VH-VL binders against UPF0292 protein AF_0905. Designs and how they scored, part 25

Target 1, 124 residues: UPF0292 protein AF_0905, of Archaeoglobus fulgidus (o29357)
Amino acid sequence: MEDYKPFFEAIDELKEKSENGWVVVVEGKKDVRSLRAIGVSGEIVVFTGYASTADTLKDRKVIILTDSDAKGMEIEKGLVEALKTYGKIPDVEIKRKIFSNVRKEISKVEEISAFYEKISGIEL
Key: E = the ipSAE of ESMFold2; O = the ipSAE of OpenDDE; V2 = 0.75 times the mean of E and O plus 0.25 times the DockQ between their complexes.

## First folded at step 8 (VH-VL; framework fv_cosibelimab)

Design f7 (at its last look DockQ between E and O 0.84; V2 from the best seeds 0.00; counts 0 for: pae E 4.9 > 2)
Fold by OpenDDE, look of step 8:
Structure f7 (fold): chain C 124 residues (1-124), chain A 121 residues (1-121), chain B 112 residues (1-112)
Amino acid sequence: as target 1 above (124 residues)
Amino acid sequence: EVQLVQSGAEVKKPGSSVKVSCKASGGTFSDYAISWVRQAPGQGLEWMGRIIPIFGDANYAQKFQGRVTITADESTSTAYMELSSLRSEDTAVYYCAREGYYGRDYYFDYWGQGTLVTVSS
Amino acid sequence: NFMLTQPHSVSESPGKTVTISCTRSSGSIASNYVQWYQQRPGSAPTTVIYEDNQRPSGVPDRFSGSIDSSSNSASLTISGLKTEDEADYYCQSYDSSTYHWVFGGGTKLTVL
């Protein structure tokens, strides 16, 4: 449990920001379900394209939470560039904090809820 | 409807360069990556490289590194593929293709009609 | 990096079922999704299967895709074969280690 304290802190930060109006961008619907299951209650947007997603979020505080794999990194990078055109700087650190503190046990956002349940002993 | 329309056939001499265009319509150009694929007569499909327009930089197959340049113009929704130092083996139909995203992964959901490039002395 | 190997040609009569294999040379076939493209004579390729077994809109359910980890291969199956199915078929996958798209050599399907 102690080893996963940073993971839980990152999740808490995610939930707090979400509750305070930050929009979380994810790759797919399974990701949405996973984040809802752990208590993320704010607006979650599913990626639909670099320009379209950026346009949707140009006036919002944005957290990018894509998968910690090659595709997820590419989407993150592209969305960052797209948002930059609107002068928007998204939060990409929460993702880093989440996945850097799970000892590479998970790499997909859709896996977060099951992982959370496993390590916390709390049934979601 | 999404369409990719490519420039017309080219006839080139060895050592010269060719630049093929691919204009997208019916969708948001800057939402998607564009790949270039070629097919020599009677041969299979060969991936050359790809570009994500908002990145500006392209990735290339190792075989074509240093000889191919892929660019994109967001203002005109057009991707370009330039191949230099042409040789007879470069004779092929060149295709552009859009990498569509559907929530899990990408695939080439739309293709251009192809551009024949003939290299001969 | 890896290669995708397909049979050069397959043939079958109308109404029958045909299967085209696509074998990955290294790494797991399940590591990246496999796509299948159809190319009729004189035409550009079109997608018939994506993400191993998904069909784009407009592609009939006669087309299906599968993955076999034991043989490290993907397969395209066409049931109720029609003359219009005569074409070249290419499998495709992404090499995340080199950031390259990889095509199989293609298979010529002849409808007898």
Scores: ipSAE 0.533, ipTM 0.857, lowest interface PAE 0.9, mean pLDDT 94
Fold by ESMFold2, look of step 8:
Structure f7 (fold): chain C 124 residues (1-124), chain A 121 residues (1-121), chain B 112 residues (1-112)
Amino acid sequence: as target 1 above (124 residues)
Amino acid sequence: EVQLVQSGAEVKKPGSSVKVSCKASGGTFSDYAISWVRQAPGQGLEWMGRIIPIFGDANYAQKFQGRVTITADESTSTAYMELSSLRSEDTAVYYCAREGYYGRDYYFDYWGQGTLVTVSS
Amino acid sequence: NFMLTQPHSVSESPGKTVTISCTRSSGSIASNYVQWYQQRPGSAPTTVIYEDNQRPSGVPDRFSGSIDSSSNSASLTISGLKTEDEADYYCQSYDSSTYHWVFGGGTKLTVL
């Protein structure tokens, strides 16, 4: 059996930070729906462009949760650089923790809720 | 309104270089990548490379690696494509295009008007 | 790298329906979204389909896009053909292994 404890621990960390005012940045509306389904309750912002998204977030604590694929990594790197201009360092490690042991099964944020339900047995 | 305005047509000799500019207006220049695409007379579209202006990374198609340089100047909202060691087969219309983000992916949502580069002796 | 292969040309009469195929040579067509561009002579291309099957604002709903995993292809379908639809059409997709954009070879649509 795959050891999914790191996945659940990362989800718990994400939910805790979201409850404590961290803003989560995602690629699209399906990602928002997925995160809400697993209990992420705080503010979620959809990426609209590097500079514009960074300007919206310049005074916030930020978690970047783009997909774990080439495009998602490109968006993450660009947004990290844009936020540096405002002296902000976003959290990029929660994404790594979420996908590290499950990348063969999912790579997109929108897939998290269905996967969570599958491996936990909890109906969302 | 987003607009991409390119520099004018150029006539070049074989072995020389050309630098085409693409000035963006409307929107936020640093939000988007800029791609360069060329089209030889009667031929299809050929992707040359792209740049993400906010951190200056450029990425090039293998065919043009070593001959093309793509840069951006955020202060003037202008991207540039320079092609060196020109040959007659480089005669083409060169387009810049913005990679607009919508939903989960980029696509080329605005195109420049094109710049004809003619390479002849 | 993969290639996107389109038919060289297609012809149909006004009012009819045409489908233009776009076949990916290696890897799955479903791995990355497919875009479709229309180009009239002397003009820059314009987007008619993005993200496989979405229309930009202002594109008529007679333009539609689809993916067929069994043939590893994307399709652009234009129903109710009009003479103004006569143009070149290009499919495009992203190669995530190289971070490159790939265009199909283009299809010349003639409306008789």
Scores: ipSAE 0.091, ipTM 0.722, lowest interface PAE 4.9, mean pLDDT 90
ESMFold2 (binder alone), look of step 8: mean pLDDT 91; pTM 0.926

Design f8 (from s53 with heavy chain S100G; at its last look DockQ between E and O 0.03; V2 from the best seeds 0.00; counts 0 for: pae E 11.5 > 2, grease 19.2 > 18.9, placed apart)
Fold by ESMFold2, look of step 8:
Formats: structure tokens, C-alpha cells, sequence
Structure f8 (fold): chain C 124 residues (1-124), chain A 124 residues (1-124), chain B 112 residues (1-112)
């Protein structure tokens, strides 16, 4: 009955961190739109390249929220390595929590808002 | 303040190679991607590729794959673009460009810097 | 990949408004941010719009950018046209899989 509770809890954690100064990194503009729709209110940055994104974020707290597919994992891995050269440890766990119980239904960040609306019954 | 200063104009024979330099000053060199863009006389802008100096990875536009090589030297804060097998249609102004974001006083600021351009003329 | 198509030229009188279009051939224009560059004769390009509709510091607010998903295009609008606005204008976006730059063909703006 409550098989989506971990998903909702991860979304709440994302929103809380975003409000507390964590910057969320995504792959594209559709991802930004999706996260804004579910109430992510802090800064969201679109990936522009490993060094350029890492340099922009080297003094920030970072959540990497790329798609849960091969390309998104490749970007995450490379950006983690880039940020490590500046002594920064980005959060990669929120992404895993978001997708771990819903991978059969969605794998892209841009799908989150429509999925949230579907399972919650809330119009976004 | 970041400045990009390119090497001087060159005249080359068909079939030869040219190597244009782009020296960065006024900021950290290794942290930002440097792109190369060319513009033939009276024509539009054409992206050739980029390098991220700290990682050494270069990425090339498909059109130039195989005859362009982009490198960086952190010790001199200089990026290089080498174009081989030159033809008359390679006559152009070659620009290096650097973009990114800087975080200051709780705010993210966009920046975009271009070198002055290097005219490469390939004799007919 | 995709192309960004711009009109070859536009012209308008000082004080008037021009709009320069940038149409994406495949995939949605809304998928990746659009940037607009101004290039005056003999100079390197400079950014006048980034992230679809944001202005870098020092760019006057008479420059604006917009996205129209229904026509799959971006637009640069310059109101209160001045003679110093005479330049070439390029849109740029990104290939979502490679993050390569893709430029539009450019538009020559003539202020008569």
C-alpha cells in the first residue's frame, strides 16, 4: 500500500537540502522544470561539462541528480571525480533513494513531476 | 579578471599544419573548459572542440574529428589547437573561448571570455 | 544531431523593435538552454542572453530572450533599437548527449 513512501521521503530530503543551500546538478532544462514543479526551490545548475560545472560549484554543497541510466551514471561518476579534485564530496545518495524503488516506472529526472502527481493525486 | 591572449596571425601552405595558442591569465587555468571556434571570412561561427585542462580530455566536433588536436599546458596556462592537412577553406579567424560561473557573496554569476582571434590564411 | 536556423538578415529603423528567430530542426528547443551572441564587425562575439532569457551584467534590458515550444524556436528581441546594435547575432544551444556547442547560422542586423 505504501511502497512509494521511500520515494516521497527522498523527495522531501531533496527539498530540505535545496532550501538549505545545496545546489542540485541536473542534465537539462526539462529536469529543472520537473524539480521546480515538485517544490525544489533552491539553486539548480545544468551540467555544462565536467571542469566548468565543478569550477562553478567548488565552493558549494552539491547534490548530483542525473538520470538513472547509463549516461546519467557516467556523468555522475565524472562529476564526482571532478569535484574531488577541489576537496568536495557531492551527495549522490538522494538520487539513489529517489530511483531505487521506482526504477520500473521511471529513470529520468524529467519524469519525476508527472510521476509524483500520478502517485500522490496532487495536481502540480 | 580573466584574459585570453592568442598567438599571432599565420600564413600556411595547403597540406601543412597550424598550431594556435591561447594563454589564460587573471584566474585559475585548469578549472575551466576552453573551446575553439572558427569563423571563415564573411561566414558564421563554427565550434571545433574543447578541452578541460585539469582532466586533459579533449572533445571534438564530428566535422573536425581526425585532423584537429586540442591540448593544454597547465605550467604555462596555455591551450593549443592544431589543425592538420590544411586547405584553402580552412582560412578563418580562430577563437578560443572560456565560459563558466563564479560564486561570490551568495550569488552565482555567469562569465564568458573570448580571445582576440587568430587569422590563419591558407595560400591558394 | 540538429541544426539551428536563423534568418540571414533583418533590418529596422532606430527606436523600433526586432525579433530574430532560431528554429531547432530536431528534438525540442526546450531541452537545452539557448544562448545569444552579439558580434560587432572586427570583434569577438559577446554573450547578450544566457539560459534562454537571462542577461549578463551590463547588457541592457531592451535585450530579451524567449522560447516558443509550439514553433520549436527561440527568439532574441531588441527593443528601442540603436545604431550600435548593428551586428551579427548567433543563437547557440547544446547537443544533449555530447554537450557540444551548436551555433545557428547567424543573422545580420542592419539598423537603418
Amino acid sequence: as target 1 above (124 residues)
Amino acid sequence: EVQLVQSGAEVKKPGSSVKVSCKASGGTFSDYAISWVRQAPGQGLEWMGRIIPIFGDANYAQKFQGRVTITADESTSTAYMELSSLRSEDTAVYYCAREGYVYESGKTYYFDYWGQGTLVTVSS
Amino acid sequence: NFMLTQPHSVSESPGKTVTISCTRSSGSIADNYVKWYQQRPGSAPTTVIYEDNQRPSGVPDRFSGSIDSSSNSASLTISGLKTEDEADYYCQSYDSSTYHWVFGGGTKLTVL
Scores: ipSAE 0.007, ipTM 0.611, lowest interface PAE 11.5, mean pLDDT 86
Fold by OpenDDE, look of step 8:
Structure f8 (fold): chain C 124 residues (1-124), chain A 124 residues (1-124), chain B 112 residues (1-112)
Amino acid sequence: as target 1 above (124 residues)
Amino acid sequence: EVQLVQSGAEVKKPGSSVKVSCKASGGTFSDYAISWVRQAPGQGLEWMGRIIPIFGDANYAQKFQGRVTITADESTSTAYMELSSLRSEDTAVYYCAREGYVYESGKTYYFDYWGQGTLVTVSS
Amino acid sequence: NFMLTQPHSVSESPGKTVTISCTRSSGSIADNYVKWYQQRPGSAPTTVIYEDNQRPSGVPDRFSGSIDSSSNSASLTISGLKTEDEADYYCQSYDSSTYHWVFGGGTKLTVL
């Protein structure tokens, strides 16, 4: 049995920051549903463009939580660059913590809720 | 790659309405904001409004508030712009546009995708 | 809200350098990204500068963008002017309060 402690700790950190005003940026609406299902309660923004999203979030604390694949990485890198113009350094570590120990099982943010339920035995 | 293809030219009478379509192909549709921009003959670019398909909510320039309606159909990846109470001053080329990006050699480049434009002529 | 003001037209000979200004009427020009579009007759606009001073792939390094907070303006500079650069140029930014796009009035560049 694999140790999923780092995954749960990362999820707890995500939830805590979200409750404390951090905005979470995701790729799509399915990602929003997945995060809501596990208890993320703060503001979640769907990525709609680099300049527009960066402009929207320039004055906010930002967590970038895109998919752990090539596309997700491209969006993450592009959005980080866009936010730098506003002097904003987003949190990209939570994503790393979430997926680093479960990459063989999931790679998409939309998969997080189902995976969480599966390994915890808790019905969401 | 993403392409935006708009409906054909329209000829309308004053007081009537026109509805222009913008079909997106390649890439995702629902999570990206689509803007509408018009350009009267020999004049500059004028932003009309924007919609985020997954949210269904649109924002409009004050000038067009109450006279323009922007909608989106996720099932067909098509955005629409309807302008009512047409007047001669509404004669223009209407564009749909969406932010985009390309990832090349470790760098992301930002740009906009534009439709080919739709000429709407209002004349008695 | 704010407006962006551009000169109506500029002209210069090939090989020379031209600068097109874009002045914001209120707020700081640095508050929001500035984008520059090139538009040729009968065609849709194409991005030549994004995020104040970045060039998309395929745009030659003769094109550059800058921001000047003292004059509250953005500038598009084209060095080594070529006949193919003749076009209309528009600056564009964002209203952070409404998330609306705001366009400048456009500048017609003539290569003499």
Scores: ipSAE 0.608, ipTM 0.882, lowest interface PAE 0.8, mean pLDDT 94
ESMFold2 (binder alone), look of step 8: mean pLDDT 90; pTM 0.924

## First folded at step 9 (VH-VL; framework fv_cosibelimab)

Design g1 (from f1 with heavy chain A33Y; at its last look DockQ between E and O 0.88; V2 from the best seeds 0.00; counts 0 for: pae E 5.3 > 2)
Fold by OpenDDE, look of step 9:
Structure g1 (fold): chain C 124 residues (1-124), chain A 121 residues (1-121), chain B 112 residues (1-112)
Amino acid sequence: as target 1 above (124 residues)
Amino acid sequence: EVQLVQSGAEVKKPGSSVKVSCKASGGTFSDYYISWVRQAPGQGLEWMGRIIPIFGDANYAQKFQGRVTITADESTSTAYMELSSLRSEDTAVYYCAREGYYGKDYYFDYWGQGTLVTVSS
Amino acid sequence: NFMLTQPHSVSESPGKTVTISCTRSSGSIADNYVKWYQQRPGSAPTTVIYEDNQRPSGVPDRFSGSIDSSSNSASLTISGLKTEDEADYYCQSYDSSTYHWVFGGGTKLTVL
């Protein structure tokens, strides 16, 4: 049986940080919907470009939550480098915690809400 | 409107080098990767490499490794592709293209007009 | 590494429907989104399909894209074929293992 405790803990951490002013960066609108569905209530920014996104977030606490696939990793890496130009170090650990134990089940942020519902038995 | 304007046609001797420029306007230059693609006469599209201007990382197609250099100048919103040790088979139209992002993935949404490079003895 | 294979040419009469295939040699065609570009003679390519089946603004709905996992291929379908559709068409995908963009060999579409 798969242990989903780390997943839920990571989600809780995401929610908590979001409520405390951390900005979550995602790849697309479906990701936003998925995160809202699970109760992420703070500001969510959709990636639009490396320089523009970094400039928008240069003075914010940032969580990067891109997909756990090759493309998501590229965006994460690039955005980290872009933010570095402003001396900003984003949180990339929450993403790792979310996907580390569920890699076989989901890899996209847009899948999180459905997966959450499935494993928790809670209808969202 | 986003535009990519490339430098003019080149005629080169075998063994020499060519450097093609691609100036971007109408958008945020450092937001997107710039790719270089060439097309030999009557042939298909061939990807050469790309660069992300904001931090200057470039990667190249294996075929061109060691022979191609892609750079970018953010101050002028210009990308460059330099190809050395030119051969007759390098005769082609060279395109720069922006890799636009649309929420899930990238595609080459804007292209330069192309630069013909002719290599002949 | 993978390659994308397209037929060298296809032809069809105006008003008909034509399909251009793009087969990936290794890995899953679904691993990365497929793009399709149209190139008319003497012009730079333009995008007609991205993310397997999405159309950029200005591209008519006669153009559609699809993925077939069973054959590990993508397809560009053009319905209601028009003379202006005569062009070369290229499929494209990203090889995440090598960080390379990969183009198909291109297909010349002739409108009879």
Scores: ipSAE 0.626, ipTM 0.884, lowest interface PAE 0.8, mean pLDDT 95
Fold by ESMFold2, look of step 9:
Structure g1 (fold): chain C 124 residues (1-124), chain A 121 residues (1-121), chain B 112 residues (1-112)
Amino acid sequence: as target 1 above (124 residues)
Amino acid sequence: EVQLVQSGAEVKKPGSSVKVSCKASGGTFSDYYISWVRQAPGQGLEWMGRIIPIFGDANYAQKFQGRVTITADESTSTAYMELSSLRSEDTAVYYCAREGYYGKDYYFDYWGQGTLVTVSS
Amino acid sequence: NFMLTQPHSVSESPGKTVTISCTRSSGSIADNYVKWYQQRPGSAPTTVIYEDNQRPSGVPDRFSGSIDSSSNSASLTISGLKTEDEADYYCQSYDSSTYHWVFGGGTKLTVL
């Protein structure tokens, strides 16, 4: 039970920032659906390429929420670098908080909503 | 319309170097990795290395480490592959390929037309 | 590092179905998405499958891809074979530990 408290707190932080104008960047449409299911209500942008995605986000507060695997980390690093040229520093720590305690169960953003239901008992 | 146009065929002597260019158009150059792949006559595809322009670094297959240099010029949307200390075994068609992102996957979505490099005495 | 092993050649008659295997030597085939490329003589390769089983636009739906974890392999299946399907086929996967692409050795498909 206590293993999942950091996960729920990270999800709450994500939702709060989303409500306060932070834009969440994800890898695909299934990730968007998963985040909407758990109550992320703000703007979500799907990654389409480093420069084009960074240009969309250059004037925004950004949370990078790519998958917790090698490809997702590669995309995160590239977006951080691209946004840095615009003087922007995106939040990359919410992703760490979400996955660090549940990595053996899930690693993809699209899996979050089903996992949330499973461990919370709350039907979404 | 995305296109990758490579420089023309070259004939080289053993021990020399060759530099092949790959100009991208119809897309955002800095969005994508550019990979180099070669194919010797009658043989399969062999990955040589890649560059991601936004990082400024290249990654090379172990077989080619020390002989290959891959670079990119964002201002001209052009990638380059230089292979040094050429041997007859380096005779091949050299392709550049863009690594496009679709769904949650990268794959080589556009290929250059290929550049034949012939190494002969 | 791993290798991807394909049969050297396969042949089948028009209208029939053929399956080309791609076996990963170490690590799990499921760790990284598998791609399939078609190369006709004298041409650059083109993608027929990505993300294990997705088709780029313009690729006929008689091309399909699958993964079998028990044999640690991927498969390209071509149904309703046509003479135009005669080509070399390559599987490909990504080695996340080295950031390198790995191609299979290629399979020559002959449509008799």
Scores: ipSAE 0.081, ipTM 0.722, lowest interface PAE 5.3, mean pLDDT 90
ESMFold2 (binder alone), look of step 9: mean pLDDT 94; pTM 0.952

Design g2 (from f1 with heavy chain A33E; at its last look DockQ between E and O 0.90; V2 from the best seeds 0.00; counts 0 for: pae E 3.5 > 2)
Fold by ESMFold2, look of step 9:
Parts: sequence; C-alpha cells; structure tokens
Structure g2 (fold): chain C 124 residues (1-124), chain A 121 residues (1-121), chain B 112 residues (1-112)
Amino acid sequence: as target 1 above (124 residues)
Amino acid sequence: EVQLVQSGAEVKKPGSSVKVSCKASGGTFSDYEISWVRQAPGQGLEWMGRIIPIFGDANYAQKFQGRVTITADESTSTAYMELSSLRSEDTAVYYCAREGYYGKDYYFDYWGQGTLVTVSS
Amino acid sequence: NFMLTQPHSVSESPGKTVTISCTRSSGSIADNYVKWYQQRPGSAPTTVIYEDNQRPSGVPDRFSGSIDSSSNSASLTISGLKTEDEADYYCQSYDSSTYHWVFGGGTKLTVL
C-alpha cells in the first residue's frame, strides 16, 4: 500500500491543476472516461494531430497525459515541440509521477480508474 | 480529399542514390507522420522509416540505418526519401503513407501510388 | 525486435469463412494494436482493420479482427467470402522497444 503513495499524490496534483484551469490532453475517449471516474473535473482534450491540437491549446495551461509507452512518448514529444512555437511549455511531469511507481501494473491512461479503485478500496 | 502523389519511376545503377518525393494535399501536413514502405517484386511490405514533419525528426528501420534519409518540407507539404549505395536488392516499389490517428491507434490511412525504382547495370 | 508470422496462402470457397493468423514472435501481441491491410494486385494497400478489431468507414462488416493472447496471435476473419476479397493481406504492429512498424510476411487469399 505504501508503494503507491507517489501515485496517489500525483493523482491529487492532477485533480488540483485540472480544477485550476489546466487542460489535460489524452490519446482517446476511454482515457477521458478513466480520468472523469477518478475525479478530474476540468477540460480534457483528445489528441487529433500535432498542429491542430497545439493550435487548440496555444492559449491554455496544458498537462500532457498520454500513455506511458513508446507511442505515447512520441505524441508527447511532438506536442511539446508544437506548443513551443507558441511560446508555451506544457506540464509533462505529472505523467511521469503517475506512472513511475506503477509501470509494472499499468501503462495506459485508460487503466488508471480501475487500478485506482483496486489499490484504494474506493469504489468509483 | 487527401492525396499523396509520388515522383515517377527511376532506373539507377548500383552504388548510386535515389530520392523519391511524396506531395500531400487535402489535409494538414503537420498533423501527421509520414512513413516509407517498400515492396520488392513478388515480396511483402517492408517498413523503412518515418518522419514527423512538425519537428523534422525521423527514425529508420535498422536494416536501412545509415543508407536512408527521410526529410520533409512543410512549406510544400512534401516528404522525401533518399536511399544511397543502391544494390540490385533495392529494386522495389516505394510507397509513402500517412499515419492517421483514429481513436487511440495509428494506421496508414492514405498511401501514395508507389514509385518503381529499378537498380541495374 | 519481433516478427509477425502469417501463413503464406489460404484458400476458401465463395460464401464461406476464412481466418488469417498473425503470430508475434516475442513480447505480447496485446502490447500494441494490430492493423490489417488488404492489397489487390497492382495497387497500394488499404486498411481493413485497426485497433485490433475496428473497421475504417466503408469496410464491410464481414471483415473482423481478434486477438488471442494464449497463442500470442491476431486473426483477420472474412465471412461471406466474395471474389473481390481475393488479395494479399498483411498484419502490422508497433515495436515499442525500437519505435518501428513491423509488417507480417503477408498472406495470399484465393477465393476458389
């Protein structure tokens, strides 16, 4: 149980930033559902392409929360570069904090809600 | 609609190089990754590499590392693949393909018509 | 670092059902989504399945995809076979360790 403390702290940070106007970018609709289930209440945007997604988000505070795998890292890198042209640096560290302790169990954002319920004992 | 139009067929000598172009239209070029895939006569599909035009980084299949260079020109919506030190085994149809993003997956949703490159003396 | 192995050829009669397998040599087939491409003679490939079991718009519902983790394989199933289904079929997946796309060797489907 103590092994998951960093995971819960990162989820709390994500929820707090979302409540304070940060927009979360995810890979798909199942990720949105997963984040809503754990209480992420702010705006969530689904990736649709590097330039078009960055243009949508150029005036926002952005958290990139793509999957913790090679493809998710490629999307993150491309979005970071695209947003850089607007002088914007998105938060990429919350994803690292969420997955760093739990990569052996989950790697996809869509898995977060079921995993959270499993290890917390809280039904979502 | 989206179209990928490739440059015409080429005949090359061993040891030379070839550069194939792929002009995209009908979409936002910088939204997508562009892959190159070849197919030798009577053979299967072989992925060569890809580029993400918005920041210009490319990566290549191990077999082609050091011989292939993939580039993109955002201003003309054109990707290029250059293969050097050509051998007879490089005779193939070379395709460019757009990596479309759907749901949570990528797949090659649009392909160029293919460019036949023949390597012979 | 992995290969996708397909049967070289399969044959079946019109109206029947055929299944084409795609076996991953190392790592789990479930690690990355499987795509299936159809290539008719003289043409570029087109996608018939993505995300393991989703069909692009315009692909008939007689095409379906599935994953079998126990055999570490994906399958493309074509029911109600038509003459127009005669083509080469390729599976494809992503190698997360190398950031490469990997194609299967291809399967020639003959509709007798």
Scores: ipSAE 0.317, ipTM 0.790, lowest interface PAE 3.5, mean pLDDT 91
Fold by OpenDDE, look of step 9:
Structure g2 (fold): chain C 124 residues (1-124), chain A 121 residues (1-121), chain B 112 residues (1-112)
Amino acid sequence: as target 1 above (124 residues)
Amino acid sequence: EVQLVQSGAEVKKPGSSVKVSCKASGGTFSDYEISWVRQAPGQGLEWMGRIIPIFGDANYAQKFQGRVTITADESTSTAYMELSSLRSEDTAVYYCAREGYYGKDYYFDYWGQGTLVTVSS
Amino acid sequence: NFMLTQPHSVSESPGKTVTISCTRSSGSIADNYVKWYQQRPGSAPTTVIYEDNQRPSGVPDRFSGSIDSSSNSASLTISGLKTEDEADYYCQSYDSSTYHWVFGGGTKLTVL
């Protein structure tokens, strides 16, 4: 059986930081819906470009939560570098914690809510 | 309006190098990845590589690895593609293309007009 | 890595419906959305379909896309064919294993 404890802990951390003013950056609108469904209530920003997104968030606490696939990784890396130009270090660990033990089941942020419901038995 | 304007046609000898430029306007250059795609006469599209200007990371198709160099100058909003050790088979129209973001969908939404590179003895 | 295979050519009369296939050699066709580009002679390619069946602004709804997991292929369908649709069409997808964009070989569509 898979151990989903780290997944749930990561989700809880995400929700907590979100509630405390951290901005979550995602790739698309479906990601936003998925995160809202699991209770992420803070500001969520959809990626619109490396420089523009970084400029928008240069003075914010940032969590990067892109998909755990090739393109998501590229977006993450680029956005990290863009934010670095402003001396900003985003949180990329929450993403790692979320997908580290469930990467065989899901790789997209938009899949998180359905997966959460499935493994928890909680209807969202 | 977003535009990609490429440098003019080139005629090169085998063994030489060519460097094609692609200047972007009408948008934020550092927001997007720039890809290079070539098309030999009467042939299909062939992806060569791409660069992420914001941190200068380039990725190349295996076929061109070691022979192609893609760079970008953010100050001039210009991407470059240099191909060395030219062969007759490198004769083609070379395109730059912007990889646009539309949610999780990424596709080449703007293209340069193309640059013909002719390699002949 | 994978390749995308397209028929070399297709032809059909105006007003009819034509379908162009794009078959992925390995991996799942659904792993990454397939894009379709139209290229008229002497011009750069333009996008007609992304996300398997999404159209950029300005692309008529005569253009549609689909995927078939059973055959590991994508298809571009053009209904109500017009003479202006005569062009080369390329499918494209991202190879996540190699971080490469991959184009199909292209299909020449002739409007009879």
Scores: ipSAE 0.737, ipTM 0.906, lowest interface PAE 0.6, mean pLDDT 95
ESMFold2 (binder alone), look of step 9: mean pLDDT 92; pTM 0.943

